# VH-VL binders against Calcium homeostasis endoplasmic reticulum protein (CHERP), part 8

Target 1, 141 residues: Calcium homeostasis endoplasmic reticulum protein (CHERP), of Homo sapiens (Human) (q8iwx8r149to289)
Amino acid sequence: ETQLDMNEFDNLLQPIIDTCTKDAISAGKNWMFSNAKSPPHCELMAGHLRNRITADGAHFELRLHLIYLINDVLHHCQRKQARELLAALQKVVVPIYCTSFLAVEEDKQQKIARLLQLWEKNGYFDDSIIQQLQSPALGLG
Below, E stands for the ipSAE of ESMFold2; O stands for the ipSAE of OpenDDE; V2 stands for 0.75 times the mean of E and O plus 0.25 times the DockQ between their complexes.

## First folded at step 1 (VH-VL)

Design u5 (framework fv_utomilumab)
Fold by ESMFold2-Fast, scan of step 1:
Structure u5 (fold): chain C 141 residues (1-141), chain A 120 residues (1-120), chain B 108 residues (1-108)
Amino acid sequence: as target 1 above (141 residues)
Amino acid sequence: EVQLVQSGAEVKKPGESLRISCKGSGYSFTDYWISWVRQMPGKGLEWMGKIYPGDSYTNYSPSFQGQVTISADKSISTAYLQWSSLKASDTAMYYCARQDYGDYEWFDPWGQGTLVTVSS
Amino acid sequence: SYELTQPPSVSVSPGQTASITCSGDNIGDQYAHWYQQKPGQSPVLVIYQDSKRPSGIPERFSGSNSGNTATLTISGTQAMDEADYYCQSADSSGTYWVFGGGTKLTVL
């Protein structure tokens, strides 16, 4: 059955969470693409990111930095035509973005909102998803 | 090692065309954006625009839209900045710089720069 | 239209803390990145996403960004830190990059 080494994934995510270096993001992105072997594999990776980011105990830097990883992956999905990984991320982006946006004060919300502007500009998501991201409280309800 | 190597200095006259280059090595060229940045003599840095070499998608600063053309040849890992008709005001150092993800990315590494002098 | 303002110059004695500011309306709502440029050399990234250091950049470099001002701080400033420093952020649309005018740091 569909299996991924989630401990290996978490080992790659931890440097992103702690310091968010270019090398750490690149390593995480590359691991995701090398493991994007089928729709279930992509859904496991996307679901794991959703679980980490939307957890009650997640601090702002964890949420923001993993969303940066997601942004990097979305960019490369579109350019590489990695449709299955893109589709998996499209299924989880609403809870990821909306939970992160609503959990913080206005100055931090602006940093997250800038990502939405990029996603809209680059056409990563359909109008239904964009509408939910533009109205975070309604997106979660 | 990851590096960007730019073409050599150019001395041109107003009205001449020019194309300068930026060659990437030590990384997957098609997986990163390449931006062009201008620095006029004694002045600061100005972002001109960028290209994604994998599909040649470009994005230009409004100040440079229509003034220059950015292109890339992924078969030789090279990005280009081109003028159809140079002006004296184009005299500057031109840098290329790599970006990994998204339009909010920082620039790292930078090429060594290409000095373009346009005078009569 | 959107501009980032830096002081043209900052002077410190060796071992002192240098503070270089980058002012722009609501710059704290965007990311600020910082570059060091020494004479005859290309820029080098020293701080990205407000406060993060690339590998190879000394710990004495730090950054912050809130409200209308981003700040690059160099603790225990050394003669080798003499350079021009540029801040960079995005315009309000998040589509285009804007650099500050640059600050010449002198270590006397």
Scores: ipSAE 0.006, ipTM 0.563, lowest interface PAE 10.0, mean pLDDT 87

Design u6 (framework fv_utomilumab)
Fold by ESMFold2-Fast, scan of step 1:
Structure u6 (fold): chain C 141 residues (1-141), chain A 120 residues (1-120), chain B 108 residues (1-108)
Amino acid sequence: as target 1 above (141 residues)
Amino acid sequence: EVQLVQSGAEVKKPGESLRISCKGSGYSFTSYWISWVRQMPGKGLEWMGKIYPGDSDTNYSPSFQGQVTISADKSISTAYLQWSSLKASDTAMYYCARLEGSYWDAFDIWGQGTLVTVSS
Amino acid sequence: SYELTQPPSVSVSPGQTASITCSGDELGDKYAHWYQQKPGQSPVLVIYQDSKRPSGIPERFSGSNSGNTATLTISGTQAMDEADYYCQAWDSSTDYVVFGGGTKLTVL
């Protein structure tokens, strides 16, 4: 069985949720890369982020700030060529983004939509994933 | 079918201005960077710069900064490469190419090329 | 400025394996992509992300990338594989795209 210290991960995520400083995001990102030892390890980390962000009762700041972490990780994956971690995040980004977008009103949706624009610009995802990420906004007429 | 279609060959004199075009079809034009690549006769490929049509953000190779202007008109899915004053040394084949970010910035689609000849 | 270096030419006999190298500082920490260009034609992507083939590219094309050197390998080389081959990488520090100088493959 693949094992990760999820309590240690949650200890790093909490400052991101609470204050979302660049230092907190950097610490979380660095922990993820130090633990990206195999595809199952990457999938555990990505799945944990999905679980935290899509949980019933997750507040907007938790969702937004952890998506900011994901954004920094995606950028770091591009710089470090971290193929397994990118692939794991690609498997969870649709439920993460769509749940977060649909749970909030228009002004908060704009903050989330700016990240999608950046992800498109930087080419983190193929057209199939981008189309799925765009689907909530297209339903708004 | 995803395609990039470029404007036709140009024959110009030194000092003349020129704008060549690259029209995208079959995909979301505003979602991909478009690069311009020069190939001088008998020489290799040189990256000139790129534009993101969604917001017109540009990045130029240092060798081409100030020598050319890259622009795009997203309403007609067209990118442009422009010279204010051509030199004989601008004689080359010019390609536009789509940058596929999910391939980590490989060029998956290329235009057919525009031959620019600058002579007296 | 980041540079990629290729040998100017490589020659092989039909049916033999061709290897074309591309060298750059810590290139193995970047993705290498490879393009085939035949006379009078646009370049065609033959390998992306070091070792992946686009749809329609024959299985005899493969790639690797480690340390300072990426390699395009063509097994069972055919006359139709005669072309110029270019490697390419993206430099994240500058956001510049970089091409190698190209290698002319001759199949004699």
Scores: ipSAE 0.008, ipTM 0.569, lowest interface PAE 8.3, mean pLDDT 88

Design u8 (framework fv_utomilumab)
Fold by ESMFold2-Fast, scan of step 1:
Structure u8 (fold): chain C 141 residues (1-141), chain A 120 residues (1-120), chain B 108 residues (1-108)
Amino acid sequence: as target 1 above (141 residues)
Amino acid sequence: EVQLVQSGAEVKKPGESLRISCKGSGYSFTSYWISWVRQMPGKGLEWMGKIYPGDSDTNYSPSFQGQVTISADKSISTAYLQWSSLKASDTAMYYCARHRYSSGWYFDYWGQGTLVTVSS
Amino acid sequence: SYELTQPPSVSVSPGQTASITCSGDKLGDKYAHWYQQKPGQSPVLVIYQDSKRPSGIPERFSGSNSGNTATLTISGTQAMDEADYYCQSADSSGTYVVFGGGTKLTVL
């Protein structure tokens, strides 16, 4: 059975949630790359991020900061080590983005929408996924 | 169906300005970056720079920064490469090609090339 | 600046296997792509993401990429394969596209 230390992962995510420093994001990203040993390992990490971001009672800063971590991981997709993580994140990005977008008012939505523009520019997701991200209410239904 | 069609050959004198074009069709033009690639006579391929037509974001090779301007008009699915003042050393074949960051920047479709000859 | 190095020429007899190498620092951590160019023509993508073939490219073409070296292999080489071959990757920042210097394949 494929297993990862989710308590260790959460210990790295907490500083990202609380302060979102470049060092905290880098530490989380490096942990994810070190543990990207197979597609099932990547799916466990992506699924855990989805669960944390879409949880009832998750506040805006938690959602936004963990999406910043995801963005930093996606940006390294040209490195082979990131490819399986990219594939796993493609499977969970719709609920992550759409839930976060719909949970906040327009001014905060703009911060999240800027990431979508970057994701489109870098080609991280196919047209079907991008269309779901552009229409968050339809993406969740 | 996917095509990149470039403007025709140019014969110019040193000091003249020039703009050549690359028109995309058969795909979403704003979904791909367009790069310009130079090939001097008898030499290899040199990457000059790229543009994302969706927002006109550009990146230039350090060797070409300040020597050329890359631009795009997404309303007519056309990218441009421009010189303010040509030099004899600009004599080359110029290709445009489309690519994406997430794919590792490989070029799946290329234009036919535009031959630029600069001589006195 | 990041550089990719190829041999300037490779010669093979028809039916022989041709091997063209492309060397760069930690190239195996990045994707390598390969283009074929015949005189008077635009480059044609023959291998992308190390080992994948576009539709229309013969199975004779294959690729690999490990450590510092990517390799384009053409088995059962035919006269029509005579061309210049270029490898391509990107620098570590993912900002700049980099081409190798090209290899002239001669089939005689």
Scores: ipSAE 0.159, ipTM 0.739, lowest interface PAE 4.7, mean pLDDT 91

Design u9 (framework fv_utomilumab)
Fold by ESMFold2-Fast, scan of step 1:
Structure u9 (fold): chain C 141 residues (1-141), chain A 122 residues (1-122), chain B 108 residues (1-108)
Amino acid sequence: as target 1 above (141 residues)
Amino acid sequence: EVQLVQSGAEVKKPGESLRISCKGSGYSFTSYWISWVRQMPGKGLEWMGKIYPGDSDTNYSPSFQGQVTISADKSISTAYLQWSSLKASDTAMYYCARVDEYYDSSGPFDYWGQGTLVTVSS
Amino acid sequence: SYELTQPPSVSVSPGQTASITCSGDNIGDQYAHWYQQKPGQSPVLVIYQDSKRPSGIPERFSGSNSGNTATLTISGTQAMDEADYYCQSADSSGTYVVFGGGTKLTVL
């Protein structure tokens, strides 16, 4: 019985994509946590972010800003010990990161790579996932 | 109207304790990091550390870890910087600033308090 | 420890272009932000995320950030621009905020 209002979610994501303020990210993050009711709910939200970020028509700012949202959610998961949402994000982070990294030139790649360094430092992912993120072309298959 | 209002100037002796404050208004206080920045007389800006008032998560500069304590009381939208034992070398202007940031460091400081002058002398 | 290096002073005549550099290893991999501080006043954000201006900051202020150097550029410099300027970024790990040592801009 898994049901989420994805139109409501997209309305919260649009200000993040357009301007990426802390308030916009906090609103998106709070919505995700209020709806993290079960593993299927968490997987729907994580899957929706994967679909938006990995879409062929997604521009760099959309990809980067939604990854910033994911970063804030990961940090909050560690603070709150929200294991189900963390597990759902762990299942989608490889296609999200690797697709975004490979879609852009070196100067933009470095901004994305800074997030990987932070994720390694904070221990958000196991070594298997980190290895895939460190080798983006191999991570996609 | 976003404002950060800091407590007034302090004159203290070495070894005394002190807590100074930074009160936020005109925004969601729990949604932004508050950073503390030191400026010694005639010198540049030094980042000391920051707090996220929503959950009291803190991050300190290695140079200031163990020297000061940063805390916040979200019920009154106030952040604090505290010394257990002041030294003459703590004489400086102390600024609080709001950080518009989506991860643990390097966001811009978009609004600043007016500063609190702390003078520590015998 | 990671350091951002700025020239201690830059002098320019009114109407000329001032250029203030901020050097740090791979600073272009992260955002750089710039602050203006006048005597007795709090710092004011003049450029954020390498090149963006906050509302109320004149168009003559611009920024760039690439490789090992971020640059604040003030075109048509005016007497009112005389101030100390600080760059800000993060250390190489992205964990700690780092300020440059500051540059005194003199307009004579």
Scores: ipSAE 0.016, ipTM 0.586, lowest interface PAE 5.3, mean pLDDT 88

## First folded at step 4 (VH-VL)

Design o7a (from o7 with heavy chain S103Y; framework fv_ozuriftamab; at its last look DockQ between E and O 0.04; V2 from the best seeds 0.00; counts 0 for: pae O 11.2 > 2, placed apart)
Fold by OpenDDE, look of step 4:
Structure o7a (fold): chain C 141 residues (1-141), chain A 121 residues (1-121), chain B 106 residues (1-106)
Amino acid sequence: as target 1 above (141 residues)
Amino acid sequence: EVQLVQSGAEVKKPGESLRISCKGSGYTFTEYYMHWVRQAPGQGLEWMGGINPNSGGTGYNQKFKGRVTISADKSISTAYLQWSSLKASDTAMYYCARGYYGYGEYPFDYWGQGTLVTVSS
Amino acid sequence: AIQLTQSPSSLSASVGDRVTITCSATQSVDYMHWYLQKPGQSPQLLIYDASNRATGVPDRFSGSGSGTDFTLKISRVEAEDVGVYYCQQYDSYPLTFGQGTKVEIK
């Protein structure tokens, strides 16, 4: 049923990882929205991002840049009322955030924590999710 | 009954590698995080890092990051702490402790008996 | 890192005395725990989440506090209470302990 090409997705993610330019982020975001055809598709995309970000050996910039993508997608989901994609991202955001946060030193943690502030401010996630994100140590792994 | 059983005391020389273990029993191993805490002779407790045995996710105290590796084999309910190259300053008692489960209770509620590691030339 | 400072670092009490140990954090903490390490033993959980006694802990032990200031009290200290007490935060990594408070009996 799901005919998403994850290689195509990865090809779009690579420029985001490498350069994190506005255009690269936009291209990735647009691809995600173009392929958000069903809940399973949304979950597949969200799961893929989770797997890439939380993978052992993933470097900080990879994690950070892909979380930036997620941030832009979240913002767009809210604007466009894309509830299915938002729901899918909500299911993976805790391990994504916590893994990334705990993998780096305090100075780099600040860069990730800044995103949490935005997510709180914009109300992207349920309170239960926010509470988990506020205590990364509790969401280890 | 919940138990954490650690491997025996170690006497090593600087530069040697070492892996110590902590085996959990009496509970679902993958539902709790395992932490490692160090205590130098006559000193206080110091958190080194932890692992989610289910996912393999790890967190480290930056003080020890790069010098130690925390891992787990959930098939045998065992967590590991390893050094690639020991230093004399690594001489300490090492405790494993299970921690966070779910979203209800977060303290280190059970501790291993400790593994004494002595590093001297 | 969140730094925890205990006071006092050591104390000597008589059996039956009231003992008070404080723990001060550099920033607000939601999850503060207390441990007791008896001589020659592993640490053991005493109080979790500031005020809850762990299983098997006598009611002479109590914890209180919020924000940056936490307190452990022993209403009537007994000989078996000898050891080093540690506060610990589990809000953020790195997890941190207080420096410890050594309790001795006269």
Scores: ipSAE 0.000, ipTM 0.586, lowest interface PAE 11.2, mean pLDDT 91
Fold by ESMFold2, look of step 4:
Structure o7a (fold): chain C 141 residues (1-141), chain A 121 residues (1-121), chain B 106 residues (1-106)
Amino acid sequence: as target 1 above (141 residues)
Amino acid sequence: EVQLVQSGAEVKKPGESLRISCKGSGYTFTEYYMHWVRQAPGQGLEWMGGINPNSGGTGYNQKFKGRVTISADKSISTAYLQWSSLKASDTAMYYCARGYYGYGEYPFDYWGQGTLVTVSS
Amino acid sequence: AIQLTQSPSSLSASVGDRVTITCSATQSVDYMHWYLQKPGQSPQLLIYDASNRATGVPDRFSGSGSGTDFTLKISRVEAEDVGVYYCQQYDSYPLTFGQGTKVEIK
């Protein structure tokens, strides 16, 4: 019985994909926090982001910009102690990161690797998840 | 070496147009938001707006929306702030500042030297 | 828009004093930063994300706080610390600064 308006979510994601402005990211983040009413709601949002980012036809800019949204949400979750939304994102970050990393050349991989460094520093993920992110081919295996 | 170099000081009359520039070097220009910050004489800092120079997407402080245009030319690593009609109250120092986009932990780590704009009749 | 109020608005300190500057926000802020603008210079990043010193910033500077209340401290002020200190939120547009705290040496 857990329902979210995914068309509304996608309408907020599209400006992030297209323009990646601070306003666009903030609007997506605000929607996610407003709709983070229960663990199943959080899992639906996180799963939707995973599906969009890991889709076989997704362009790198789409993947990167939505990962930037995830990074913003992780930071806010940590400071607001939004444990359920954080946990939902933790469940999907390995396919999100590893698929995006393996899909591109070394120059774009550097942008993604910088995010991993930040995530390690901020302590968003346990050792098991970090180990998988550091070895992307094994993380998807 | 990261540098933000702004265009030189300007003296203008009310009603005139003006475009000032901020050229970034020593980094990948399209990986950072570029922001404009105003400081009227003897006053504090006031954010005017910013741009993602890769996409051209902008955000404005509502106070300045419709009064200024922020743009960028990524082929020459340059951001611009433009007025179509200056007012005397636009007399201020204008700074550009970059912020690494993708996360908010590192806003405004480098600032330009400032462009003094004087608008008087 | 998130409004930031600094206290005090100005102060005069002797070399070696401990200086405390506060920044209060009208709503919770998760990205709070501090800048120093020395006389005649552009602002420079001092503290990022509430408590991290920017590269090259001496350890006499420290930041703390969360939610709506943030603090910048100078443990032993030096003559070169003169200028105006600004807090700044980066949570949402419009980005906003505190009104500034002017620090003078006496």
Scores: ipSAE 0.521, ipTM 0.852, lowest interface PAE 2.6, mean pLDDT 91
ESMFold2 (binder alone), look of step 4: mean pLDDT 92; pTM 0.949

Design o7b (from o7 with heavy chain G104Y; framework fv_ozuriftamab; at its last look DockQ between E and O 0.28; V2 from the best seeds 0.00; counts 0 for: pae O 7.7 > 2)
Fold by OpenDDE, look of step 4:
Structure o7b (fold): chain C 141 residues (1-141), chain A 121 residues (1-121), chain B 106 residues (1-106)
Amino acid sequence: as target 1 above (141 residues)
Amino acid sequence: EVQLVQSGAEVKKPGESLRISCKGSGYTFTEYYMHWVRQAPGQGLEWMGGINPNSGGTGYNQKFKGRVTISADKSISTAYLQWSSLKASDTAMYYCARGYYGSYEYPFDYWGQGTLVTVSS
Amino acid sequence: AIQLTQSPSSLSASVGDRVTITCSATQSVDYMHWYLQKPGQSPQLLIYDASNRATGVPDRFSGSGSGTDFTLKISRVEAEDVGVYYCQQYDSYPLTFGQGTKVEIK
């Protein structure tokens, strides 16, 4: 099985981080789906996003913009029944959300919390995951 | 009830600037994208671009990129479409339409009433 | 850009007739929607995701298709169905519409 080019992925993530444009997010999403060929590939992509978002020193806009990407990918996964990619993202969403939420002040936490509301409404995750996201301080093991 | 209310008709001359607006109500404004679609007289629909009011992220049809600016003020649930310099060819009806937040796949489920822009010498 | 071509560009039907409109894409499309623009009005959502009726849309309207070929059908056209029908893809940017199909009643 061919290894994914994470440099190519990073090149697509950078415009998302810097500008968070619809085109940039779309390009990132399309790349992820075009490379979601196996469970290991899905986990590799999800893990990479986790690593970038949860990295020490990552600024709020980086985290928020990449979570916007994840949000868009989650929606697409649900509609297309892309179970493998969805499963991979479910494995990393708790540390991604909790780390990002706890790293910022209350006003910025609200921006992240809005995504949780959408995730709950749309049913992207099972109840156990949602419960962890609702209690960020407890969600980080 | 979900409503998109657009600003009134405009009569302008070539070279003038213009900003039209679209105010959403009856729903959480930041949970939906806002798109702009134009329709020249007697012609079909053409997508111009859209915005995520929550993040401020925008996307443009390359045909209009650089000529128009899409923005939003989420504090008043309003999206904007603006020109720095109008052309006669900009004469058209302009519609705002909402799309689902966090997705580039959902349809435009609600539309504004349209803003007629007439540009002539 | 993905181009959408509708057929026919216009048609005239009698009340009660079956109407069929097709939309052909230059490449495979995952998300296809249909809109109706009645005379003097804004477009309104009719069908989303190829085959789902929007809220309030009568069951005489139906949609089908996948890939590059999509179809909108009206089983028994009524006077209130007069207008221009548009297909629209939300698969990739730029978003694009078909050229429209004008439906008139005899």
Scores: ipSAE 0.015, ipTM 0.633, lowest interface PAE 7.7, mean pLDDT 91
Fold by ESMFold2, look of step 4:
Structure o7b (fold): chain C 141 residues (1-141), chain A 121 residues (1-121), chain B 106 residues (1-106)
Amino acid sequence: as target 1 above (141 residues)
Amino acid sequence: EVQLVQSGAEVKKPGESLRISCKGSGYTFTEYYMHWVRQAPGQGLEWMGGINPNSGGTGYNQKFKGRVTISADKSISTAYLQWSSLKASDTAMYYCARGYYGSYEYPFDYWGQGTLVTVSS
Amino acid sequence: AIQLTQSPSSLSASVGDRVTITCSATQSVDYMHWYLQKPGQSPQLLIYDASNRATGVPDRFSGSGSGTDFTLKISRVEAEDVGVYYCQQYDSYPLTFGQGTKVEIK
């Protein structure tokens, strides 16, 4: 029952990585909501995104575009009250954000820091998570 | 100061080709989609398509797919809308508008001044 | 495609009137935005994400709603508020606008 077609997921992620168009983002988001059948399903999807984004040698464009997918999913989760998918993303957001932030210089850091401001404003994460995101080296400790 | 400056008005005949432009300034061009929006005389707004100018990736309204080409040259911060063969029904005002592609809660915050395209026999 | 229907299609108001414009969607929308196109001008962002005023927009403008039903209100209309108001969904391609609501000041 806890099976996901990760090849299918990756096939939807690749256009997001390559082009980051709205329809590519929507296809990935729609797949995630269609497959968010239980907490273990949500955790498999979120863990897969963490693994792709935090992989050694992952390029910044891959990391940024998949973080943009996560941002879209967080917004929809809050509007739809999708608590299980939100909780799964909350478990992985610290390594995702902090690894990506620490891997790059200031101008690219500002691109992902812009999302942190939104996440704080929109209330997606509690104070403990926000504190870790604001201090990336501490967040990975 | 963010500005989107479009090319000037065009008067064309059916069957002719045309490319119009939208130049962005005062912001990081590659962080925002560029969208094209059509407004026929006295009519409402109709989305035609958009491009991620960093990657060149496009999305089209099916109504216009195959009728227009959207492109961008990020080295000069410019997006383009192009027809290979204009029709009289293409007579309209055409706007460009930017959208931050990191979050869709930020919609079209800046628009170009519009390019009037008139296609008549 | 997600279709958006505005009501009313036009109205005439006096300075100081309260104006209400509605936007109904054929399916749920999580990213709904509003624009004003003043006579002879390009559209301008007014309200983003249903209820947030864009930078520089006066507080007489407010937005509300969720799901399929959204509302734009002007608490005390001014002469400069003339134009056509459009709702717009950013949930999925094709992006769509409502048909517009023309506001005249008499």
Scores: ipSAE 0.839, ipTM 0.931, lowest interface PAE 0.8, mean pLDDT 94
ESMFold2 (binder alone), look of step 4: mean pLDDT 92; pTM 0.946

